# VH-VL binders against Probable complex I intermediate-associated protein 30: the designs that were tried, part 3

Target 1, 227 residues: Probable complex I intermediate-associated protein 30, of Arabidopsis thaliana (Mouse-ear cress) (q9lqi7)
Amino acid sequence: MSRFRSLLQASVNATKKALTWNVEEWVPPAEKHIFKFHSKEDLKKWHLYSDSEYGGLSSASLEIPDKGDGSDCTGVFSGNLSVDLSEGSKWNISRSGFCGMRSKKFDGFIDLDGYDAIALRIRGDGRCYISTIYTENWVNSPGQSEDNSWQAFVFAPKDSWYTAKIPLARYLPTWRGNVIDVEMEMNPGRVLGMSLSVNAEGGAVGAKSGAGDFRVEIDWIKALRLP

## First folded at step 15 (VH-VL; from j3 with heavy chain Y101W)

Design k2
Fold by OpenDDE, fold request of step 18:
Structure k2 (fold): chain C 227 residues (1-227), chain A 123 residues (1-123), chain B 106 residues (1-106)
Amino acid sequence: as target 1 above (227 residues)
Amino acid sequence: QVQLVQSGAEVKKPGSSVKVSCKASGYTFDHYYMHWVRQAPGQGLEWMGYINPWSGGTKYNEKFKGRVTITADESTSTAYMELSSLRSEDTAVYYCARDLWYDWGTYPAFDVWGQGTLVTVSS
Amino acid sequence: EIVLTQSPATLSLSPGERATLSCRASSSVSYMHWYQQKPGQAPRPLIYEASNRFTGIPARFSGSGSGTDFTLTISSLEPEDFAVYYCQQYSSTPLTFGQGTKVEIK
């Protein structure tokens, strides 16, 4: 009777030792740099889009202004939102008055696993902008590389540098800018890219909205682990 | 001018593969999804799948059971549709069609179509 | 998948007459579109989101409907309107088309 107990205990101890795989939980750094906007090369990582491609009249630019004062150069996303449509346009758009900047596709994925929030250091014009994260839908569509979009509003205070922190949990699944009622979870390990956009309809009570000029300076975008 | 120009007609044997191209011009290629739709002779339209040229993301009609592969080359603004294990029932005109992909304010419709590519599968 | 059923299969009408085409969906559809196709040609976009005409589409074409029932109306048929019309849903994948309604000259 005694020998069988010893073998069971040895097997339990061996299994306990094997299960203490020190999964050294790779704790990611507290901050992960995703994008900088300090050089022309940094800006080349982004493309602009607007309703003008489809019959609207909005326009956007992404530039690093030459600050003659030797101050740190930051990217400026600016332009004009128009709710008017081009007369005689071949293309019909039902809604106009939006611009955006989208990152180029990554060579691979940005891995945001283990991070809790996206942070943007911005100086705005009092408008609400839309932060979008694009992810590969690997979990919900096995074998298909369908893209998902996740959007959250980000307020850009006027004339003040602000670090906006957007918890990943606040990003909502969207399709064509509309929140969709789906049981879907973001796969932060498969981020394809990001965008920042603005529209004339606004996004937050009290924020500047409507047609007209928009401007936001961007220093950087990071992922953060929250304490 | 915005246009989609497809490759020429193909005649294929059963069991072979066909690859049809769709060259886009007159717009920013990666701002639009590219869809493929086919039409058998005298029949209706059947959606095959799409690609997001920006990400390379694809969605397929499961009816094709993995026989269809859609790819895109951004450098040439060209989308491709490859259909393998061809059958006589795959005889159809194949169309590419674009769909604007923005994160706001767009409608999901096929506003521009290619001229079509006839693929004939015959023994 | 969402099945779209168009009716009637064929409409035989004369120029100047009103054409009414129906498209019924097996489930609720948020994005319904209509296309026109003439023989030997690619489909042409006609109506988007149930009721909006594409640029260049004559005012005699109108779309209506919501949920599961959609209608395309041609108020007064012109000779160039004799074609096949397809409804298409973009609410869920796979994307699907109706079987088409042929509008032919009587």
Scores: ipSAE 0.846, ipTM 0.896, lowest interface PAE 0.7, mean pLDDT 91
Fold by OpenDDE, look of step 16:
Structure k2 (fold): chain C 227 residues (1-227), chain A 123 residues (1-123), chain B 106 residues (1-106)
Amino acid sequence: as target 1 above (227 residues)
Amino acid sequence: QVQLVQSGAEVKKPGSSVKVSCKASGYTFDHYYMHWVRQAPGQGLEWMGYINPWSGGTKYNEKFKGRVTITADESTSTAYMELSSLRSEDTAVYYCARDLWYDWGTYPAFDVWGQGTLVTVSS
Amino acid sequence: EIVLTQSPATLSLSPGERATLSCRASSSVSYMHWYQQKPGQAPRPLIYEASNRFTGIPARFSGSGSGTDFTLTISSLEPEDFAVYYCQQYSSTPLTFGQGTKVEIK
């Protein structure tokens, strides 16, 4: 009677080799380069827009000045904000004095998952600029290709290089430049493009605002993991 | 001059598909959404959807239950609307219309329209 | 969806008379626009954001309203003003139009 019991116990000790899938949590690099502004080819990745298409009189340019001193060349986004309207404008717009630069759509998506902030290396004029991230609305509308826009202010100190860090959490959902009250979450894994814009209304207390010239020099834009 | 020029009239059988084109000129194509609106004979206007030519992003009227596909070719500044599984009720004039897309200070109105494309669905 | 109801369906008037067209929304609308359409033509934009005239639109056209109630007024009808007028909301998708008001000659 006794012999049969012994055999069954052996099999259960089979190897709970817990495949500790060391899910080595793929930690993205601390920094991800998104844009550089060091060559004419870099600038071709951007498109300018202003209220001039809209009946306004604002103008913008994106150029790499020839410094002649052999120093590193950086892009300069500059122009003039006008709150005036052109005669015969199709639009009787209430808001004028607006310029922006928008990137061409990425080939695919920029994945910002795992990053905490957008960083801009800039030398400004004391104005507040608007950083916009465009994303596919995948999280909120799976399977739809609708775009979302997210905006945050970025202060550009006058005449000094500054690395502005904008936490992704500070970007607010916007529609046509207005913050909207919606229950939406950004999908940082599906970034379509970015823009930098400026308007005469301003954006921060103490920052330069109003009509007139604007200028910001841009070295690079990166995504950062924050400690 | 800003202009939207649509393709010519179409006659289609029920169950078939139609693709209407809208060629834009006189402005930066990817600065504007392109909308499609239809109008049945003697009826009002019905919004079908739009595309952002910059991103290719689209939004559709769910009423069409996935029968509508809007595309854009930036190289030719042309938007397309394809409607599948055509029915007699789809007989209408189809219009493209632009809507300025900026990240600040824009007004969401259709300021320029195509001339319209008559699509007739008949057995 | 936001339903826009225009009234009256038909407005029969003589040249020189005042036309008042109503557009009521089923919910609050932030962006209301008006279009004119003549037979065999595409719609023409008239008013954007309730009260702003497009360039080239005569001063006799005016828009007013907010929330759910909007009005297009033609102060003195000209012969070329006899057409169908549509209100349109751009506050939410799907975008919707009113059923139209036909302004016809009496």
Scores: ipSAE 0.840, ipTM 0.892, lowest interface PAE 0.8, mean pLDDT 91
Fold by ESMFold2, fold request of step 18:
Structure k2 (fold): chain C 227 residues (1-227), chain A 123 residues (1-123), chain B 106 residues (1-106)
Amino acid sequence: as target 1 above (227 residues)
Amino acid sequence: QVQLVQSGAEVKKPGSSVKVSCKASGYTFDHYYMHWVRQAPGQGLEWMGYINPWSGGTKYNEKFKGRVTITADESTSTAYMELSSLRSEDTAVYYCARDLWYDWGTYPAFDVWGQGTLVTVSS
Amino acid sequence: EIVLTQSPATLSLSPGERATLSCRASSSVSYMHWYQQKPGQAPRPLIYEASNRFTGIPARFSGSGSGTDFTLTISSLEPEDFAVYYCQQYSSTPLTFGQGTKVEIK
């Protein structure tokens, strides 16, 4: 079972659920701001990464554009996905063509106990992105302290502001990028950080995929208590 | 430009401890796991454990549990391995090695190694 | 613990010849990697995930295999390829290496 195939197949229902969860709040629910993307100071909380660290050719940026360019002065995560490598054959290309942004380390944790979902307010390019939540383990071995990652696809409709509401239960546990085939619950009270990433393989039927430019504008990320 | 630069060779007596440093440069330190691997003279490679500098999480080879402590200091981009209760069998070259990690598309292999630190345990 | 057994222990060949190095795992592994090491040097990464070359590795190096049986092939040996080669896995703890195959000049 490959990382991409297993995550894609296991995530199809989670992605479809997130896409069908296009409902507005009927009553203002309890909300918790996690990240904003409204100033350069907000953006300093994030580091960018890409396959260029492995000799790939993808590139990424996170910026607030100047006035008058139509971006509404919010953070823009953009760049180019390349499946080409700086050396080697086109044969057996398996793990290039990705970019991401991950929150910087901080002391402590984000406490999402009592919340049901992550919401992202985005205006995208029609691609699927990957939302990742990092948590401490529920249990640690003596002398060892391990952590977990949890992933879900996020569809970013082209040129339209959209609030993606992803139930915490839809995030799949992963270990070093592979879906863990075991039932496990996230520890929402000890969130270490989050990331948003994109790859050329895409995530859902009907979403834009493949190499080329990507662009998603991000307003905020919140936790929600769903009705 | 990515470098892992280790502390210099050490000569230690049995029963003492050694702490080897590994200073990283040219990359974002907390994006990667840091592993420690040793090699006795003329022998193969033996994994000791790792640390995730972002979370502080660790994992050790049980053969060394109780004697090995791996730590990291993000402010100096430096990882440390301390081996206690040294024996003559601990004479080896100790390497730090970087393990590229992302929450997606990661490569759990050692793409960059330090130059190695010879630790000699002699009476 | 997953034991990696490399064969042969020593492979004596001339430049231009094809080298075939085997690594067998005691149980199935998800990730097999290969390293080259010359005297006085740190290991050099060659192949990750059984068949993918690290950046900068010449095309004459290739890897194959899955499950328990893995192979490193050097299609035409160059003088700089005479070294010790190690396989490495991380399917469960502890992470382990094979004992090495020395490729030496005949």
Scores: ipSAE 0.353, ipTM 0.645, lowest interface PAE 3.6, mean pLDDT 82
Fold by OpenDDE, look of step 15:
Structure k2 (fold): chain C 227 residues (1-227), chain A 123 residues (1-123), chain B 106 residues (1-106)
Amino acid sequence: as target 1 above (227 residues)
Amino acid sequence: QVQLVQSGAEVKKPGSSVKVSCKASGYTFDHYYMHWVRQAPGQGLEWMGYINPWSGGTKYNEKFKGRVTITADESTSTAYMELSSLRSEDTAVYYCARDLWYDWGTYPAFDVWGQGTLVTVSS
Amino acid sequence: EIVLTQSPATLSLSPGERATLSCRASSSVSYMHWYQQKPGQAPRPLIYEASNRFTGIPARFSGSGSGTDFTLTISSLEPEDFAVYYCQQYSSTPLTFGQGTKVEIK
C-alpha cells in the first residue's frame, strides 16, 4: 500500500514546479516613446484635417521651421480657426472652427499596458487642445473590429515649454468628437493611433479661445508610468 | 467631385462567394466610414456593416452571421464587401455609401452612394 | 434592433398637394435621416438629424420630430417628387431603415 502514495506526491510536486511560469513581470520601462517631431520623416506619420473638408474655412499646417539659430528643431502645428463658412458650401455644417492632426495607423498596436499617462512636450499659445487616443474595441463587441475614441483636454501654456501629463483615466469615451455616457473602459494594449486637435469653442476656463490663429510646438509624445 | 463607383453585376451559384468593390474619389478616403447596404428586388434597404478605412475597424449586422467581410485598401481608395455562402435570398442590389463625419460634430448619414451592384444568386 | 415603421405604405397625391410621411421608432432615436429613391437609382439623402436639409434639397422638403415620432413633409409636390421615401436611424447598431413610403401620382 505504501509505494503508490509516494508516486502521487512526486507527480504533484513536479507539476507545481513547472507552473512557476517565471512570469518575469515584464515591467515596462518608465517611459515609452510614441512620437517624435524632429524630422520631415516624423511629420509624415501625421495627417492634417480641418472643417474645410466640410465647407469651413479653417486651415492647419504641420512643419519643422528652419531655426537659423541652430536650436533643436521641433514640429509646429499651427493655423487659423474660422467660424465662417464657405459660400456655396455643399455641406450644411452646424459647427465650424476646428483643426486637427491624426497619426497614421500603426503597424499593429501601441501597447500602453502598464502605463498611467500620456505626456506631451509642448510649447503653446495659451489654448486648450484635445488629445485623442484611438483603441480597438474587441471587448465590447465580440467578433467585431470596432474602434473607440478617447479624448482629454491638454492646456498648452503660452511661450514656454511644458510637459503636459494626462492620466489615461482622464480620457473620456467619445463618439465622433462628442463625449458619450457609456460604461466602457479603455483597452490601452490596443492603441491604433492618436490625434491632437483644437477648436474655437475652447476647453479649460481661462484658456485662450475663439476664432483666430493657433500655434503649438511639439517635441515628443510619450507614455509614462507614474510613481 | 465626390464619387463612389462600384464593380459590375455578378451572377453566382448558391454556396459560392461574391466580392463587390467600391472605388472612392474626390475626397480623403480614410476620413469617412464606408457602409454597405443591400436591397432585394422590390424590397427595402438593409444595412450590412461598415469599415473605418483608417483603422480597418469594422462592424457588421449580425443577421449575416459572419458571412460578410468588409475590407478597404487605402492605396487605391477602394472598399470591398465579400459575402460568402450565397443563397437565393442574397439576390439584391448592393450599395456602398459614405458616412458623413467630422470630429467636432456628427452628421451620421449616408451622404454619397455608389450606383449599386446587382448580385444574382441562381442555380 | 430599433424597428422603424413608416406610414402610410402608399400615398397617392396630385402635383401641388401636401405630402406628410410618418416614421415611428420602437425606441428613442437621436439621429433620424430621410432618403429618397427613384426606380432604378440609388437612394438620395434628403434630411439629416430629423430637420436639416442636405445641400441642394428644395425648401419644399422639411423634417420634424424627436424621440420616437418623425415626419417628412413635402409642402407642394412636384412631378419629380414621386418616389419612395425611407427613414433611417443611426442611434444604434444595427442601423435600420423604415420599410418605405411610396408617393405616387393619383
Scores: ipSAE 0.814, ipTM 0.888, lowest interface PAE 0.8, mean pLDDT 90

## First folded at step 17 (VH-VL; from k2 with heavy chain W104Y)

Design q6
Fold by OpenDDE, look of step 17:
Structure q6 (fold): chain C 227 residues (1-227), chain A 123 residues (1-123), chain B 106 residues (1-106)
Amino acid sequence: as target 1 above (227 residues)
Amino acid sequence: QVQLVQSGAEVKKPGSSVKVSCKASGYTFDHYYMHWVRQAPGQGLEWMGYINPWSGGTKYNEKFKGRVTITADESTSTAYMELSSLRSEDTAVYYCARDLWYDYGTYPAFDVWGQGTLVTVSS
Amino acid sequence: EIVLTQSPATLSLSPGERATLSCRASSSVSYMHWYQQKPGQAPRPLIYEASNRFTGIPARFSGSGSGTDFTLTISSLEPEDFAVYYCQQYSSTPLTFGQGTKVEIK
């Protein structure tokens, strides 16, 4: 009778040790670097687009100016927003004055699961810009790799460095630049890329809007856990 | 000049697969969705699916029950549509068509079409 | 899916006459487009978002409508206008086309 009890106790003890998976809750770091804008190589990760591709006259550039003083170089997204249309445009567009920069697709996904906000270190011109996150929301589209876009406004104060923090919860689902009324949740674990854009219509009360020059310096983009 | 040039006509047997190509030129390839639309002889237009060349994201018409695969090669600015388990009813002209997908001020219409590729499925 | 029903199936008219083509959707549509197709050719974009002409499309072509009812009008038919016309919705997937209206010479 005694030998059978010892074997059962050994198996229970072995199973208890195996279940103490120290789920060391891998707490992601408080900050996750996503993009830097400190070199020409960093800028190669981005593509420019504007309404000029469909009949507008807006233009944009992304460059690192040579400061000559050895100071840390940052990326400058700048250009001109025009509300005019080119003659002979294929599209009779109702909205013009738009420029954007979009990242190349990530190799795989950026996992923002566990983070609460996107942060941008920027020095702007007083305009409101649009931050876009692109995700693969397989939860909402089972079996298909459909991309979703999520947008939030980001104010860029004039002539001062500012760390803009955008909670992920403030990003709204969009389709073709319009907020859509859908019951969709962002899948932050499958971020494909990001964009920063600006339009002449503006985005916030009190912000500079309208046609004309725009300029924003960008140091970095990070994901943050908020305390 | 913006142009979509498709591969040549195909003759296939039932049960086989066909892969049609669509080469884009004159514009930035990854700024537009690429759609595939087919038209059976004497019939209307049927949407098959699209790909976002930038992300590789795809959406398919469920009617094809997983028989259709759309891919894109950015390096060659070429989109592909593969249709498997071919049937006689798959005999059609297949078209690629672009759709601009920018985040502002764009219209979801097919503004440029390929010339079409005839696929004939016969025993 | 959204079903688009075009009417009439065939419209027989003479040059100079007015053509009115209807497209009815089974549910409300935000983005309706029209395409022209001639025999042996790919479809050509004609109207986008119900009422906007593509560049190069003659003024005799006009589109109207909202919700579930859309209309393409050709004010005075030219010989080159005899073709098949398709409406197409881009409000939801799957994207769908009408069955087409054939405008033929009487």
Scores: ipSAE 0.832, ipTM 0.890, lowest interface PAE 0.8, mean pLDDT 91
Fold by ESMFold2, fold request of step 18:
Structure q6 (fold): chain C 227 residues (1-227), chain A 123 residues (1-123), chain B 106 residues (1-106)
Amino acid sequence: as target 1 above (227 residues)
Amino acid sequence: QVQLVQSGAEVKKPGSSVKVSCKASGYTFDHYYMHWVRQAPGQGLEWMGYINPWSGGTKYNEKFKGRVTITADESTSTAYMELSSLRSEDTAVYYCARDLWYDYGTYPAFDVWGQGTLVTVSS
Amino acid sequence: EIVLTQSPATLSLSPGERATLSCRASSSVSYMHWYQQKPGQAPRPLIYEASNRFTGIPARFSGSGSGTDFTLTISSLEPEDFAVYYCQQYSSTPLTFGQGTKVEIK
C-alpha cells in the first residue's frame, strides 16, 4: 500500500462518521458559503479535467440542467469513467480512470480560521469522491513560497440529498496526489482553492466503483463551525 | 501538439541577472507544474526549482541560495526563470520542463522539455 | 537530499550488444524515471515509474528495480542509442538526477 492508499482508508472512515450529522435539522452551525452551484455564473468558477489530458477516454461535464421555471437548480458534475486508452495518443504518458473539477484560484485567498469542517450538500450516485483543499503554508523555507494540497474522501449516497461534513483535521497533506511524510499543519486562513474528483478504482467497501457513468448534484460547499 | 519554446541565448556579465522565458502551447497551462533544470558544459542535469502556475507557489533548490526566482503568467502561458548575482559557473544551458499534474499517486516525470537556452557568463 | 549514483560512468559497446545501466539511490525511492540525451539536445523521456515506457519508446528499452536499486536495459543497441542516460527521482526536495552513464561506440 502507498501513502496515497493510506489517505483512502482514513478519508473513508471520516466520511462514514459524517453520516451521523444532519446539519439541516438538528444543530444550525455557524457557517460561511464558499461555493454555490445555482447558476451558470457559479459554474464559471470551475475548470474540468480528466484522463483525456493523458490519452484516456473519460469525459466530464458540469452544468445546470434545464428545469424551466421549476426553480431547484443545482450543479451537476457528471460524465463517464473509462479505463481504456485512446489509440495514437499525442500524450507521452498515458493514464485512465479519473475525472475532476478544480476551482479557479481565489483572488488572494479565503480565510477559514475559526471553522472546523467543510460541508458539501450533494445528491450522488453511491460513489466516493475526493475533496481537495489547496492552501499556503504557515511557514515557508527561507527564500521560498510554497503551497500544499489536502485531501479527503466524501461519500455521495445514491439519490438522496446528504450533507457531508468533513472535519478539516481529517484532510491528509498531499503533494499532487501523494501523501507527504512530513509533519505539516494546514493553514486554514490561506485557502487558495478547492477541487472535487472521482476515480474508477478505489473507494470505500460498499460504495459504487469501477468504470461507468458518474453523477453528483451539488447544491453548495460551506465551511462550518461544529457544535 | 505540446510544445515548450524558450527565449534565445544570452551573454551576461558577472553580478548581473538573466531572465529566461518558456512559452507553453498545446495544453492547459495551469494543469502542469513547470520546472527549470540546467546543465553546465560537459556536466549532468541540475534541478533548479518549479512553479505551480495555478497558484503561483514555488519550490527552489537551496543550492542557489535565493538567487533563483520562478514566475508564471497564465494569460500568456509563459513561465520565467530569473537567476541573479551571476557567476561564471552559472554558464549553462537552461531547460524548462513540464511535469505531470495527476492527483492520484504519480511522482514527477518530465515528459516535455524546452529546447534549452544557453546563458554564458563572462567578462 | 537523495543522491543517485549511476554506474558505470561510461559503457563502451558495439551495436547489437545488450546495455545494462544501474542507478542506486542513497535511500529508498518510490519510483525512478529515465532520460536519454544526445549532444546539443534536450533530454528525451524513456521510462517512467521504474518500468513503464513513454509513448513511442521502442520495446528494446526496459526498466526495473525498486527501493534503492534500479536498472535500465537496452536489449540490443541500435546506432541511435549511443547517448548519455540519466535517472531521476523526487521523494523529497531537491529533485535529483544521477550523474549520467555515457553509452558509446566501442
Scores: ipSAE 0.524, ipTM 0.751, lowest interface PAE 2.1, mean pLDDT 83
Fold by OpenDDE, fold request of step 18:
Structure q6 (fold): chain C 227 residues (1-227), chain A 123 residues (1-123), chain B 106 residues (1-106)
Amino acid sequence: as target 1 above (227 residues)
Amino acid sequence: QVQLVQSGAEVKKPGSSVKVSCKASGYTFDHYYMHWVRQAPGQGLEWMGYINPWSGGTKYNEKFKGRVTITADESTSTAYMELSSLRSEDTAVYYCARDLWYDYGTYPAFDVWGQGTLVTVSS
Amino acid sequence: EIVLTQSPATLSLSPGERATLSCRASSSVSYMHWYQQKPGQAPRPLIYEASNRFTGIPARFSGSGSGTDFTLTISSLEPEDFAVYYCQQYSSTPLTFGQGTKVEIK
């Protein structure tokens, strides 16, 4: 009877030792820098898009202005939102008055595993902007690399630097700018890219909306681990 | 002018593979999904799949059971569709078609089509 | 998959007559489109999102419907309108087309 107990205890101890794999929980840094907007090279990582590509009249630019005052240079995403359509355009859009900047494809993925929020250091014009995270959906579509879009509003206060913190949980699954009613979870480990966009319809009560000029300065975009 | 120009007609043996190209011009290539649709002689249209040239993300019609591979080369603004293990039933005209992909204000329709590529599978 | 059933299969009409084409979906569709195809040509987009004409499409073409029932109407057929018409859904993958309605000259 005694020998069987010793073997069971040895197996339990061996299993306990095997389960104490010190999963050194790789604790990611408190902050992960994703994008900077301090140089022309930084800006080359982004592409602009607008309704003008499909019959609209909105325009956008992404530039680093020469401030001449020795101040730190930041990127400026600016332009004009028009709700008008080009006459004679071969292309029809149902909605006009939007512009955006989207990051180029990454070599690989941005890994946001272990992070809780996206932070944007911005100085805006009082408009609400849309932050989009693009992820690869390999879980729900085995063998297929579907793209998922996740969007959240970000308010950019006028004439003041503001660090907007958007919890990842606040990003909603979207399809072509519309929130979709799906039970999907973001895969933060497989971020393909990000975008910042603005439209004339607005996104928040009290924020500036409508056609006209828009402007937001961007210092950086980071991922944050919240305490 | 916005246009999609496809490669020429192909004649293939059963069991072989075919790769059809679709060269885009007149627009920003990675702002649109590229779809592939085929049409057998005298038949309707069948969707095969799409690629997002920006991400390389793809979606396929499972009917093809992994025989189809869609790729894109941003440097040449060219999309490709490769179909393997060809059968006589794969004889069709293959079309590429673009679909605008924006995160706001767009409709999901095929607004521009290639001229089509006839692929004939015969013994 | 969403199955689209078009009716009738063939519609024989004379120039000047009204054509009514039906497309029924097996489930609710949010995005329905219509295409025209002539022999030896690629499909041409006609209607997007059930009722919107693409630029350059004549006013005689109209689309209507929601949910599972959609209709393409040609108010007065012109000689160039004799073709095959396809409905297409973009609500779910796989994307699917109807089997087509052939509008032919009587």
Scores: ipSAE 0.845, ipTM 0.895, lowest interface PAE 0.7, mean pLDDT 91
Fold by ESMFold2, fold request of step 18:
Structure q6 (fold): chain C 227 residues (1-227), chain A 123 residues (1-123), chain B 106 residues (1-106)
Amino acid sequence: as target 1 above (227 residues)
Amino acid sequence: QVQLVQSGAEVKKPGSSVKVSCKASGYTFDHYYMHWVRQAPGQGLEWMGYINPWSGGTKYNEKFKGRVTITADESTSTAYMELSSLRSEDTAVYYCARDLWYDYGTYPAFDVWGQGTLVTVSS
Amino acid sequence: EIVLTQSPATLSLSPGERATLSCRASSSVSYMHWYQQKPGQAPRPLIYEASNRFTGIPARFSGSGSGTDFTLTISSLEPEDFAVYYCQQYSSTPLTFGQGTKVEIK
């Protein structure tokens, strides 16, 4: 319940504050790098997917361009969204209209307790993207170990570098892309991985939507402590 | 082509354990949840649990009272189901079945099934 | 847990007849899936999300329904359609199947 989770977090926060009073500079850094998109090696942490695995015609790539407008090299997540299905699909289930990239699972987990937001530095196409965080449950039932997903929209303004700051509290619990209608808090202390995706349908009012090309340049993804 | 190939039939004594393997091919292994479903002779289908091969996270049917353990090895694209403290009523055909895992609105449906592994528990 | 009750338990019909299979859930489910199983074989996926055919499933198979009541219809039975049919849901744990409806030759 929210009350139970709130009590646990309050207890942990009080203990951390007491400890940091006795030790200078034990507070978490204001920023924590999670991903960089500056080299081909950085991009190896990501796996691409699209509806082409399910009879769709969308395509995606994640690349470091050889040259640009004098900016540092950054990763480019791009492709084409199609709502069409291939004529002779060999896949048992057919779906269309999506692309994404999912990180490899972290070795263990990363601990974002003490951070308030995820920040993405992006240069987009005016579309709304979906940021997903994967976490472990707060408490497991006997003999079981589950994980959860959490999603939030990320608007990527056309042709301008933008730092999207998404409060962790804005991420909604999801199961297979559907928001769960149950009050639940994210477990920020056990993050397993992340993804960024884009759909032909949906998104924020006023954002570009529909089939067609998509392109977002990504500099980095960080966790932030907000003042 | 997408294929799930399971290990061969086994004969076990009560109180022992069995570990059935399910080797996947023709698709990206960690993009799909892997479930285990069993069918006792003359009976219907009974869900045992699943694993997310990407995270290693699992969910089990509580009726097995912690006797089932599902694991996955991404490097070999193989899922495993281990059932311990075997009883005669555990005699069944055990199937692996994949379902879709993506961040889009879907519900578990098993589009590919393994051929089944007969496990016989008798003295 | 959500109990799926299929009816009738057995349908005895001739080739060319229409088969109507019912699956009732004990509480509302998001969507229903359907499988066909012949003796000695793994289940064959037929219908996902209540009404969508899996690739390669003939048009004579159709599904409908929502909430607690779902139906699988075979518009004109072929000899290969005589089998056991299962419905399945996972709107909450545990994932459950119906007990099956056997469609047999009259």
Scores: ipSAE 0.561, ipTM 0.763, lowest interface PAE 1.9, mean pLDDT 83

